# VHH binders against Protein STRICTOSIDINE SYNTHASE-LIKE 2 (SSL2): the designs that were tried, part 40

Target 1, 353 residues: Protein STRICTOSIDINE SYNTHASE-LIKE 2 (SSL2), of Arabidopsis thaliana (Mouse-ear cress) (q9slg8)
Amino acid sequence: EGPKHGGESMLTVQIPDFRLIPTTGALGPESFVFDFFGDGPYTGLSDGRIVKWLANESRWIDFAVTTSAREGCEGPHEHQRTEHVCGRPLGLAFDKSTGDLYIADAYMGLLKVGPTGGVATQVLPRELNEALRFTNSLDINPRTGVVYFTDSSSVYQRRNYIGAMMSGDKTGRLMKYDNTKQVTTLLSNLAFVNGVALSQNGDYLLVVETAMCRILRYWLNETSVKSQSHDNYEIFAEGLPGFPDNIKRSPRGGFWVGLNTKHSKLTKFAMSNAWLGRAALGLPVDWMKVHSVWARYNGNGMAVRLSEDSGVILEVFEGKNENKWISISEVEEKDGTLWVGSVNTPFAGMYKI
Short names: E, the ipSAE of ESMFold2; O, the ipSAE of OpenDDE; V2, 0.75 times the mean of E and O plus 0.25 times the DockQ between their complexes.

## First folded at step 24 (VHH; framework vhh_ozoralizumab_d1)

Design i2 (from e3 with T59Q; at its last look DockQ between E and O 0.80; V2 from the best seeds 0.00; counts 0 for: pae E 2.3 > 2)
Fold by ESMFold2, look of step 24:
Structure i2 (fold): chain B 353 residues (1-353), chain A 122 residues (1-122)
Amino acid sequence: as target 1 above (353 residues)
Amino acid sequence: EVQLVESGGGLVQPGGSLRLSCAASGFTFDDYAMNWVRQAPGKGLEWVSEISGSGGDTQYPDSVKGRFTISRDNAKNTLYLQMNSLRPEDTAVYYCAKESYSDTYWGYMDVRGQGTLVTVSS
């Protein structure tokens, strides 16, 4: 029968009109959101700032911070060494009812800030928020206000994420927070859970398991009165060509998924021999440093748009040679423009299609 | 070309009522959710209400819930907002807005008209 995933040349999108937009003073515009009036995008940076793009002025302005303690956070230094103090906003979503921006900060938990910006504050009670060790992504149903969010690991913080990958950690959780002011765990035992996105109809979530290179579909609503369970889930996509990060709805249908790096001979070998990763953690080696060196020379970021119905790849975003992205965390599509993010670039990509 | 024309604003006393209308053209009206938004002088836009394309599902923020009612007449391509128990803080220019994506309620609000002024004052 015909190929389900066509060859690279058949699926590669050529995009002749693009800009690289610097994020001065910080790195890692890895996720983007527009407000409900179409303004933005907003993105979180390596120094704990959230910045807003002013399209009419072609510049970023400071919008919010995830901590009030800003000493030593901004300016040239190794920002990954200060993320646990300064914050690292990873996921962003607006609540339509209030105009508040909700923030999944890797270290500070689930936060929010008003429509005029400023210092973000905790959404959850202190005890519940402190249990969030690696808050990664969220999405909000604009009609119900329900917040769906992910905690990638209860053991590993973001600054040790390669340990989560190597150890086979499965402490990731998908949760919701709603008008009952309670946190409900929807799925547990997830392997480095990452991006989350609501479906167009609001009847399911797609949830990324980075360490398994797959995406789960979690059903929120049952059409049968006899079944009102939220435990119903299935594999939506698997065998992805790289390690998936964030997932975002596309207005053309389907979902964009950022793939931090395309699989190589080494990553395929490591996945086939997971026990080697666990054994290697016993060595006196700084595996975050080893990975950072490897990624600088071998990183090959890409993104795919998946069919909403079948999970097959419809479209591929990938650069070559001088246009190569070391990593891609997200593609946010709006009005014929792809905003491309990365955890570690000093710029965002803006590509017209 | 998408056009949205608001009308029905005016001066009312606190506790009074007004009914706003929005004439829509240039798109398949019943394929899109519609919204009302408002802007008080010197402030930003604030979402006020949403109605699904079919008219069967409505949403309101707490600030207006129970006082405002959104409705639509898909045969006339017209959106309505019935505002009751008006308060001084409801004083604003009111705009209707089209949902950016068809058959959904998660898109962006596309504000295009000049709006209609509602003033609530003694």
Scores: ipSAE 0.542, ipTM 0.834, lowest interface PAE 2.3, mean pLDDT 87
Fold by OpenDDE, look of step 24:
Structure i2 (fold): chain B 353 residues (1-353), chain A 122 residues (1-122)
Amino acid sequence: as target 1 above (353 residues)
Amino acid sequence: EVQLVESGGGLVQPGGSLRLSCAASGFTFDDYAMNWVRQAPGKGLEWVSEISGSGGDTQYPDSVKGRFTISRDNAKNTLYLQMNSLRPEDTAVYYCAKESYSDTYWGYMDVRGQGTLVTVSS
């Protein structure tokens, strides 16, 4: 049983200085990555673009797209309606050897684009034995080039992710893509798997299981003596104070986890009574819309840094009343600055710590 | 202040060899992995090689694997790149670059030198 976070002293740090950086024309800078030369960050947006931050100019530039079919993708419309055509890049990671940016796109699957950007190409065919339906996050071992990535559901698409949560869907997968171009499923039957991150030494993976509000540790070097036991994993952290989304290494040690929404009595109740979610799905209600509205008013997220070895919460950041953190997805730390991503905001957060 | 100073560049014929050096100062040299990167005319930066702090692990892209050898002398705070079987495509400014985090391989190169020009031409 992983450490239950109920009683541990959380260091709440006040955010002294912050900047909200608009993402013009789109929403949802959900993830951030810097290239190996320290440039960026790069982030994916709701209109299917990947944009790059120019620090010296304090602006975003277009870097890449995951499809050449861009008609109707840009402009002030509900991008959710067109994201299956326009793409929705969610996870980003660079390959050190090639300089390529690998992309986990919710609809297009696993893609890559060269260091100069442009239109990304498919790394994997869409028609795997089990087709990728909701590719979400990825990380790359910089030494081996092995790509680890998540598929959140084989049933639900990104535009219906609330349905996946409410239904109790457990068709998520952790997958591996190696230099031999082979794809292997490492873990299956995950409940809305989301973020994935390699450990500092590359010994294990941490995988966020959002619907279970926990993080799993998958050991990469352990030859499981036990032939049949898929048990190459353990609970790294559970009982988190909200719904975890993405996970990133901290240069100070441990891992940053974006918590999308804090737990409420209602969410706890719902989690304890899964049948309610299923029943609710039978109602003629757009639950995505309901959730979106609710999140605007009550959906405060937070960022927690977990210790590398035990998954203990070391630091907590949250928005204040004047700066609510809505639908937090990811925290990327660099040079004393936290880049905070969100699923639904028209800006990225930049916080000096 | 972290300083990296490259040397050893020059003009060489195809098939020739060259050894680059990088003098490092301003940080604990053996705590950090070091890299060589290069920039060809009109192209972006390309990673060329990495060596761990201890010197026990080395990494190369396919483009230079088998031809280039990275090494270091921690007592002298010096990084080296032995380049053999040079090709015209290897023409570039070569930079020594420090890894951003100690004892990690997943960081970025936070500091690089001014570079040394290597020209491979007949």
Scores: ipSAE 0.765, ipTM 0.891, lowest interface PAE 0.7, mean pLDDT 91
ESMFold2 (binder alone), look of step 24: mean pLDDT 82; pTM 0.830

Design i3 (from e3 with Y105F; at its last fold request DockQ between E and O 0.72; V2 from the best seeds 0.74)
Fold by ESMFold2, look of step 24:
Structure i3 (fold): chain B 353 residues (1-353), chain A 122 residues (1-122)
Amino acid sequence: as target 1 above (353 residues)
Amino acid sequence: EVQLVESGGGLVQPGGSLRLSCAASGFTFDDYAMNWVRQAPGKGLEWVSEISGSGGDTTYPDSVKGRFTISRDNAKNTLYLQMNSLRPEDTAVYYCAKESYSDTFWGYMDVRGQGTLVTVSS
C-alpha cells in the first residue's frame, strides 16, 4: 500500500497489524504516559479510573481515580452518561521533580496524584479550577515544572463536543501554570483546542485546533517578536486528512498526531460555514448519535508523524483489516513500540516497529 | 553492555559534605544527559539532579537545590554529585542514571547500577 500523503522523499508508510490489549471494565484508553523511570504506560478510562500497565505481569492495575465517590461509576453501563459525576481523565503528564501525575480531567479540571496513586486532588484554586469546562490535554517541562494545558471550550462540555464542532465555537484556551501558582492564558479564541506538546528543546508548544484541522506553533522564546501587540504563534500544519486529537513527541524526531475521525469535502464545507452548524443544532436531532453513525461509515484508524521543522507528514499509521475501524486519538512511542489510544474502545493498541 | 558504577558513599554527620562518582561505560557518554536518583529506606526512587550531555545545563528539585551540585568529566566518562549541608533526610542509596534517548530530556532515567549508600546521622 502506498503513502497516505504526498511530497517527501524518505517517507515511511506504516500499515500495522497491531496487538489489542483489553482494558478491564471500561472504555477509552485514549492517552498514554510513562513515568520518568520508564514504567507504565498509564492511561485514563471512561469510568474515571487511571490504570497502569505492569509489563512484567502483562496486566493493568488500578492506579488512581479523579473522584472519591465511586458509586455507580464502574461496571458495564454507558459511561458517557456518568462522566460528569465519575470524571473522565484525558491528558496525563508526570512532573519529574516530584513524581506526581498531573491529570487533565474533562469535568474535574486540572488535578494531580502522587507517585503511589490514590484519589487525585485539585492543582488550581477552586474558582479557577471550576472555570475549566472541558480540560483536555497537558504537557510539563521536566526541567522547569511548568504545566501547559488546554480547555477545549468554555461553553460545551465533553459530553456535547459535537456541539462545539458544529457551532463554530472559539472559546478554547491554551494556558500555563508555574511556580508563581498563577494561571496565565497564552492563547484564547481557539476552535476546539485539543492536544498540546512541548518541543524537544522546550522552545515552543504545538497546539491542536480540532475544529480547524490544523496545528499551531506557539513560541516560548522571545527572540524575533517585539514586545507590544505581537503574536507568538504561527500555523505549523494544516489541511490534515482528519480531525486531529492528541499530539505527542516522537523520540525519533517530530510529533505523532492522532486523527480521531477522517473527514470528507462535505464535512470540510460544513465546518467552514458555521451558520449551517448553528442552524442544524436548532433542529430536534441528536447530533452526537448522528456523528457516531457517520464515524463508523468513514473509518477511524489513522495517525501521522509530522516533521519537527516543516510540519509535513513523515509517516502514516493506519490500521489494517479489523484494526482499520479503530479510532485513533494518540500514538505514544517508546523504545520502538507504538501505544495506540482510542476514545471509545475497550482496549489499547500496541505495535512494535 | 551499558554499565554505571557508583562510588563515594559513606557515613557523614548532619551538615557535612560528600562527593559521589559514577563511572560510565558501554555508550557514548557525551551524547546523553545524566541523572542522579536516590532511594531512601522503604521509599521509592526520587530524582535528585540532571546534567546535559555537554555539561552546560543543570537542574535540581527544590529539595536539594543550593546544596547539591552535579558535574561531569566527559574525557573520563565520569559523573559527579557534590553534596553539601547534608541532612538526615538525604540518607539513601544514590544511583546514577543515563537518559534513555540521546540529546533530550524527554525520555526516562535508566537506572542499572548497584548504587552507593549515603547515611547522614549523628
Scores: ipSAE 0.685, ipTM 0.892, lowest interface PAE 1.3, mean pLDDT 86
Fold by OpenDDE, fold request of step 26:
Formats: C-alpha cells, sequence, structure tokens
Structure i3 (fold): chain B 353 residues (1-353), chain A 122 residues (1-122)
C-alpha cells in the first residue's frame, strides 16, 4: 500500500541556504536536542562523546561522555569496534525539573548527566531482569518527568543492527521510567524499534518501528484498561518511502521523521521476503560492512514531516544534487532552522527554512 | 516586541512569604505557557514552575513543590508566583520566562525578563 499521499502538495522544501557542520574526529550526529533555555543543540557521536553547539562561536564543545573509560575512544579509527567500551549515545532528552540530560546509550543503557556535563551516571542498573541490549531513543514529558525510551533488540547490539534487521528480530520494546524508579514495558515484540516522541499535547506516543517501515501510536490515557496490553497499539503511519529512524515534534505541527534509506526495488524485495535475510545471515559475510559500503554508494536519505493525528506527509526534505544525504536519522526544527543528523555522516546539517 | 517585567522581589526572613509578579506584553499571553526560573549566585538557571496558557495545568520541581504556587491572570497579562515557607536556598534572581511555542507544553523558554532579586536571610 503506497504512502497515503494526501492531496496536499508535497512541498519539496528547496532549502537554498544551508551549512554543513563538521563533527571533527567522529561521525553520527544522529540525534539533536536543545535545552529548555534554547541552547544547543546537543548531539551524540560515534566515539561516545556528547557535544554541544555554541552558536555564537560556531563550534562544538565536549559536553559529556557515558563512560570514564575513554582510552582509545577518540581519533581516526573505526569507532564501531570500540563503541561497546566507549559508549554510543543515540537518544538525548532534557529533564526540565532538574536540567539533567538523559541519554539513551546503545551499550550503557539509560543514563543521565547534570547540566554542566561530565561523565554520565546510570539511571537504571545494568542488571535488570530484562537487561537493556540496544537502548536507542527517548523522550521525556516535561510536566511529569516520565521517561519513555526504546530498546531496539534484546538479542542484537548496535554494532550488529543489520543482523537484527535481516533476521526479522522482533524483540524490541517501548518502555517507561517514572519517578518511582520503576521500569514498565508498554509495548513489546517490536521489530527494530527506534525513535519515540510524545505527541504535541502529550496524549500519545509515536514509536518508530524501523524494520517494518511504520510508526505506531500508543495512547497514554491512564484510564485505558488498554495500557496493560502489550498489543494495544495502532498504526499511525505506514508505507513510508524509506526506513524511518528518529521522530521529533515540529513547532509548525506534526513530526519530522528521518529516513535512512529510500526504498529501492531491492529493499522492497528483501522486506517482502524475510527468509532471504535469514538465509543470508548464515553466510560467512560481514553484513554490517557490506551495508556500510552499499550505503556509501547507494544511500539516499530523506526526511518527512508528518501531520499530527493522521500521519500524512506534509513536507519532504531531501538534499539536492551533490548535497544528497546518504542517510537521515533525525530532523530537529527550531526557529526556522532544521538540524539534520545522520548516523553515517561526519557532519550535521543546518538548513534555514 | 515581547516584553516581560518582573517585580515583587526583596528581602525576607526564613519562613516568610513573597509574591512575585510578571507583566507580559508583545504577544498573545494566553496562548503560551509561562514559567518561573531562578538563578542563585554562582549557580545556573533552575526551573521553578510552569503554568499552561489556560492556567489549568501547573507543574513544580520537588525543590519548591508545596511551597510555591504559580498563577496567571490572562485578562491582565500577568503571571504570579506565590512563595511561602521561604528558605535561604531560595535566594536567587527570579525570572519570568515565556514558552517558545504557542499552545504547546514542550519547547524552550525563548524570552525572559530582567529578573527580580529575592533574598532570604536571617
Amino acid sequence: as target 1 above (353 residues)
Amino acid sequence: EVQLVESGGGLVQPGGSLRLSCAASGFTFDDYAMNWVRQAPGKGLEWVSEISGSGGDTTYPDSVKGRFTISRDNAKNTLYLQMNSLRPEDTAVYYCAKESYSDTFWGYMDVRGQGTLVTVSS
């Protein structure tokens, strides 16, 4: 079923004025967050650093790390080899009440660091009944302080996320952490769950299921007996033109969704034939490497702004000509500027709209 | 131009009370959530309270919960902070701060006033 092209003119935002901002020494600024005073953005990098943008100085500064073990983490090497030691911050959100930055780290789990930065501390113990294996994204209700976060897989780590996709893994979870320090699973059996975002009014969550190329809606109504059902979700958007990654609210309404790879005939075929992926995993091939090489040459990232409530595509962001994105993980909009991030780029994009 | 002007600060003894006011202009006041923030000497900004545009929802950090009350008069474009049971640690410059986005509970505080000093000392 093709993307519900609501008749509204896909305004291809031709963004004439943009700046690519290098992330020196690392790649993968895939998530952005501003603090509650409008400073930033903050982003996590492949070497485990969280950096902050200083707008007045036009530079990144180091803000935080998710581990004190930093030896061998930085520098021009393949960070994927060390990310289990160095950390990999993927999701960022601020707590309004404390000013703390909460971090979804792929390896370290759920962490937080104070407003002055430094070494983050664990919010959740590593030894949970159901240990976090691939913590990916989070959002915080600024009024309640409740943290919603995703674990993409209980089997696969980030360094093998292609394996998760190929295997058809459905062990991803949407979880809640509240002030009682309890963790509750809201949804389970998700296929590579990724981004999570509260709705504009806080009534529901949108959660990205990357492997299914869809976004699910989870209603947060306390009175709904449905909250106890792990299967109580509805499809918000499906048939997206690529593999969705992170989701962020837009101040103009709706949600920005980054799409890592535009669908090709090949990807569609692979998705329709899940057995192929499983069979391929049996081969002595480094599929992460294969994918990385493929992405460099054939990757085509885009982002879409979806309407609130209906999930209709309102806007499409795509780089033009020589400035095409290999992948787009996230778009953060603030004050007429789009911050564009990717897991695979050594830079962030800043686009004035 | 958005303007926020705080007033009502002063010296108060521990256990005392103070009411702060913030006069807002230059925007549709009731369309925006409003905040109080404070900055103690040598410390960073701390969020103190939020109230929705309609005034129906209020939130506080644990540090001031039960002691402070945020309110608003939309007809007068005025924000208030009633502070009771004041403590020395409440000493700070208090700022009124506007939420950045209309009719949202999320965003950032894009504009704040000049602030009013509250000193709690014996």
Scores: ipSAE 0.856, ipTM 0.935, lowest interface PAE 0.6, mean pLDDT 92
ESMFold2 (binder alone), look of step 24: mean pLDDT 82; pTM 0.830
OpenDDE, look of step 24: ipSAE 0.746; ipTM 0.880
ESMFold2, look of step 25: ipSAE 0.634; ipTM 0.870
ESMFold2 (binder alone), look of step 25: mean pLDDT 82; pTM 0.826
OpenDDE, look of step 25: ipSAE 0.825; ipTM 0.923
ESMFold2, fold request of step 26: ipSAE 0.568, 0.592, 0.647; ipTM 0.846, 0.857, 0.878
ESMFold2 (binder alone), fold request of step 26: mean pLDDT 83, 82, 82; pTM 0.837, 0.831, 0.833
OpenDDE, fold request of step 26: ipSAE 0.787, 0.848; ipTM 0.903, 0.931

Design i4 (from e3 with Y105H; at its last look DockQ between E and O 0.76; V2 from the best seeds 0.00; counts 0 for: pae E 2.6 > 2)
Fold by ESMFold2, look of step 24:
Structure i4 (fold): chain B 353 residues (1-353), chain A 122 residues (1-122)
Amino acid sequence: as target 1 above (353 residues)
Amino acid sequence: EVQLVESGGGLVQPGGSLRLSCAASGFTFDDYAMNWVRQAPGKGLEWVSEISGSGGDTTYPDSVKGRFTISRDNAKNTLYLQMNSLRPEDTAVYYCAKESYSDTHWGYMDVRGQGTLVTVSS
């Protein structure tokens, strides 16, 4: 699909052969990670489970949970109403030196679990972990073990994320956790901060601002620069054709970014008139339900691979017609295969390129 | 075809030393980080050490830090692991492993050799 050429455009579009892999009992295989031995992927589900793909057996196994409170968590039901009890793992990364899996759970904060799985435990001291209201994504430097992670809002929990988008909330934070066992804020005042990815050589982070449809580059040094007086960031990509979610390095260079849905006339209007969102929140309306109905009929997910140097789009993943994704949260590329995730599908996608 | 051939394993007493070697071929050796990995009987794989393509950067888990030293000779396409102060817990098959992508730490170990057995016992 699509010829490679250097004459007309650097942008390519692919419609690969694909396989949809069901996630029994839950929705939303939203993010993927492989361990350092190439096994997996591992993914978090809507019921608080983390499952591992056994490629040789073509099945998922239960690997971990983010809370021990499992009553009422099972079953193919709408987990949005129970995720504050059952947990909702959104981001995953392995620590190379221990084999531990680190987890950004939207409700339970920054957690980890050993290489044999089980019930994840808190990484941060209780008081610091409880201050995290909407932990979304993380990445770990495999040489240093430094954990970089995001908290999407200090006001809105995930179950109310439409409120964060509509209100114009800017309480998102990019943070790090290192060998000093301290949490350091690298950037604050972010608008629905989402995915985070380290650069290949570890000298910068890319961080997604979903509400602004843009990606920032934060430069790293031996020390961090505080955001209030000495901001150390720039815009990496802006004007994206949809609402960006997770961002992952591509082994072919650059970064894959999931775009939950392409912009429509309605979303463009809403972005141009943020005050309307704030006014609408004053109405006695369940905006999460309104959004869920709208997304079922109008969702059109896609993903883009951005150039490492310039942030321009090099490659587009988008299904057509019967193969259209209602939303895409992430593309994880490994060995010529794209693993495609979504917050609200009962399956993962596996596409060979 | 990438090939990794380990040697230097054997039986040693606790407190002893061994030096493992790994001959590499079929790829541009100095472009890739290299690893040592071990597997004790009945257990899973455990990462033991990594060295950058240039040889300038090394990393170790706490279980072996200070006792094991990874090195490489890029002129001879050879990876080494010097193991000192060996303990019965170090008994395992040791594998040389290549990083999946050039000049990065962000991949996984895609190729391993056949391994060399190290037994630490009286």
Scores: ipSAE 0.486, ipTM 0.810, lowest interface PAE 2.6, mean pLDDT 86
Fold by OpenDDE, look of step 24:
Structure i4 (fold): chain B 353 residues (1-353), chain A 122 residues (1-122)
Amino acid sequence: as target 1 above (353 residues)
Amino acid sequence: EVQLVESGGGLVQPGGSLRLSCAASGFTFDDYAMNWVRQAPGKGLEWVSEISGSGGDTTYPDSVKGRFTISRDNAKNTLYLQMNSLRPEDTAVYYCAKESYSDTHWGYMDVRGQGTLVTVSS
């Protein structure tokens, strides 16, 4: 069993110098990825665009989209209303062999686009035996080219992810796509599975199960792990101080985990009483809206770096009162800088550490 | 300062062979995975091969797999690329590139040399 993290981290919270980089015209840079030549980061936005950061020019440029149907996708409207048409790229990873950017789009499924960008193409048909409904995150083994990706729910779409959480939905899946173009389900019955990351040696996957506030370790090679579990998975980390979202490797070792919202007495209570969520869903309330409003005021996220072997918290970063980290999704580290993504903010955070 | 200097490029006929070398300096060579990348005229950079710091692990894209062999001599701080069965489409400037972080091959290539031109033509 992975380390149980008691409530609030006892580790000193460091607040680095930071720069907020606006994402003009859209929200929610949720994930970041650098290409294999160090350019970027790339991130997906609420209007369906994938943009690339030009470090020398300090600006974003458009790189790719996940659909050619872009009419009505841009502008000051609520992008959540059109994301099923415009796309919602959530997960990004490069294939080293081809230079292609693979995309986990919440609505369009698994896509890829060439190194020059443009309109992404479907890697998988939308109509799988079990259709992808909420493709969320992905990682690629640079040696084998195998793509691992998550589908958060077969019932709920991204625009209703709070419903998924409140209902106790457990239809999430960890999936594998290989060079033979075959798709395999590795794990099923996951409660809002989110981030996925390969280990340093590629021996295992870490998979974030957001609704359970835990991270699972899935062993890829049967021979390597005294896995106590018949199912080739174990709990890597549990009792995290918030709702984990995405997970990324740190170049310094271990994994960065974005915690969307720090736990409160209320969230803990809700987690302990799942029936409340189900009951609440029966009310004529837009819970997505409620959550959005609540998150703006009370939804402080954090970033935690976990040790690779034991899942122990090594570092914790939080926003200050004046700069609250709202709805944190992902942390990507490069060259002493943390790129911090969010589900709902109109900017990306750049923190020097 | 990290320096990478490629050599061994030239003109070769289709089906021919060529061996490239890369002299590395300014860092602990065996701590880092090394790569070969290439850039054909009018095209972007393409990854060609990777070798682990120890030399025990090599990886290739399908485009060169079975034809190219990456190797290294850590004692000499030198990276090699043996290219066999060369094709016109292999024409490019070839660069050796250092992995950004030690003991990992999941990072990015942070430094590359000036390159050496390989031309495959009849």
Scores: ipSAE 0.721, ipTM 0.873, lowest interface PAE 0.7, mean pLDDT 91
ESMFold2 (binder alone), look of step 24: mean pLDDT 83; pTM 0.836

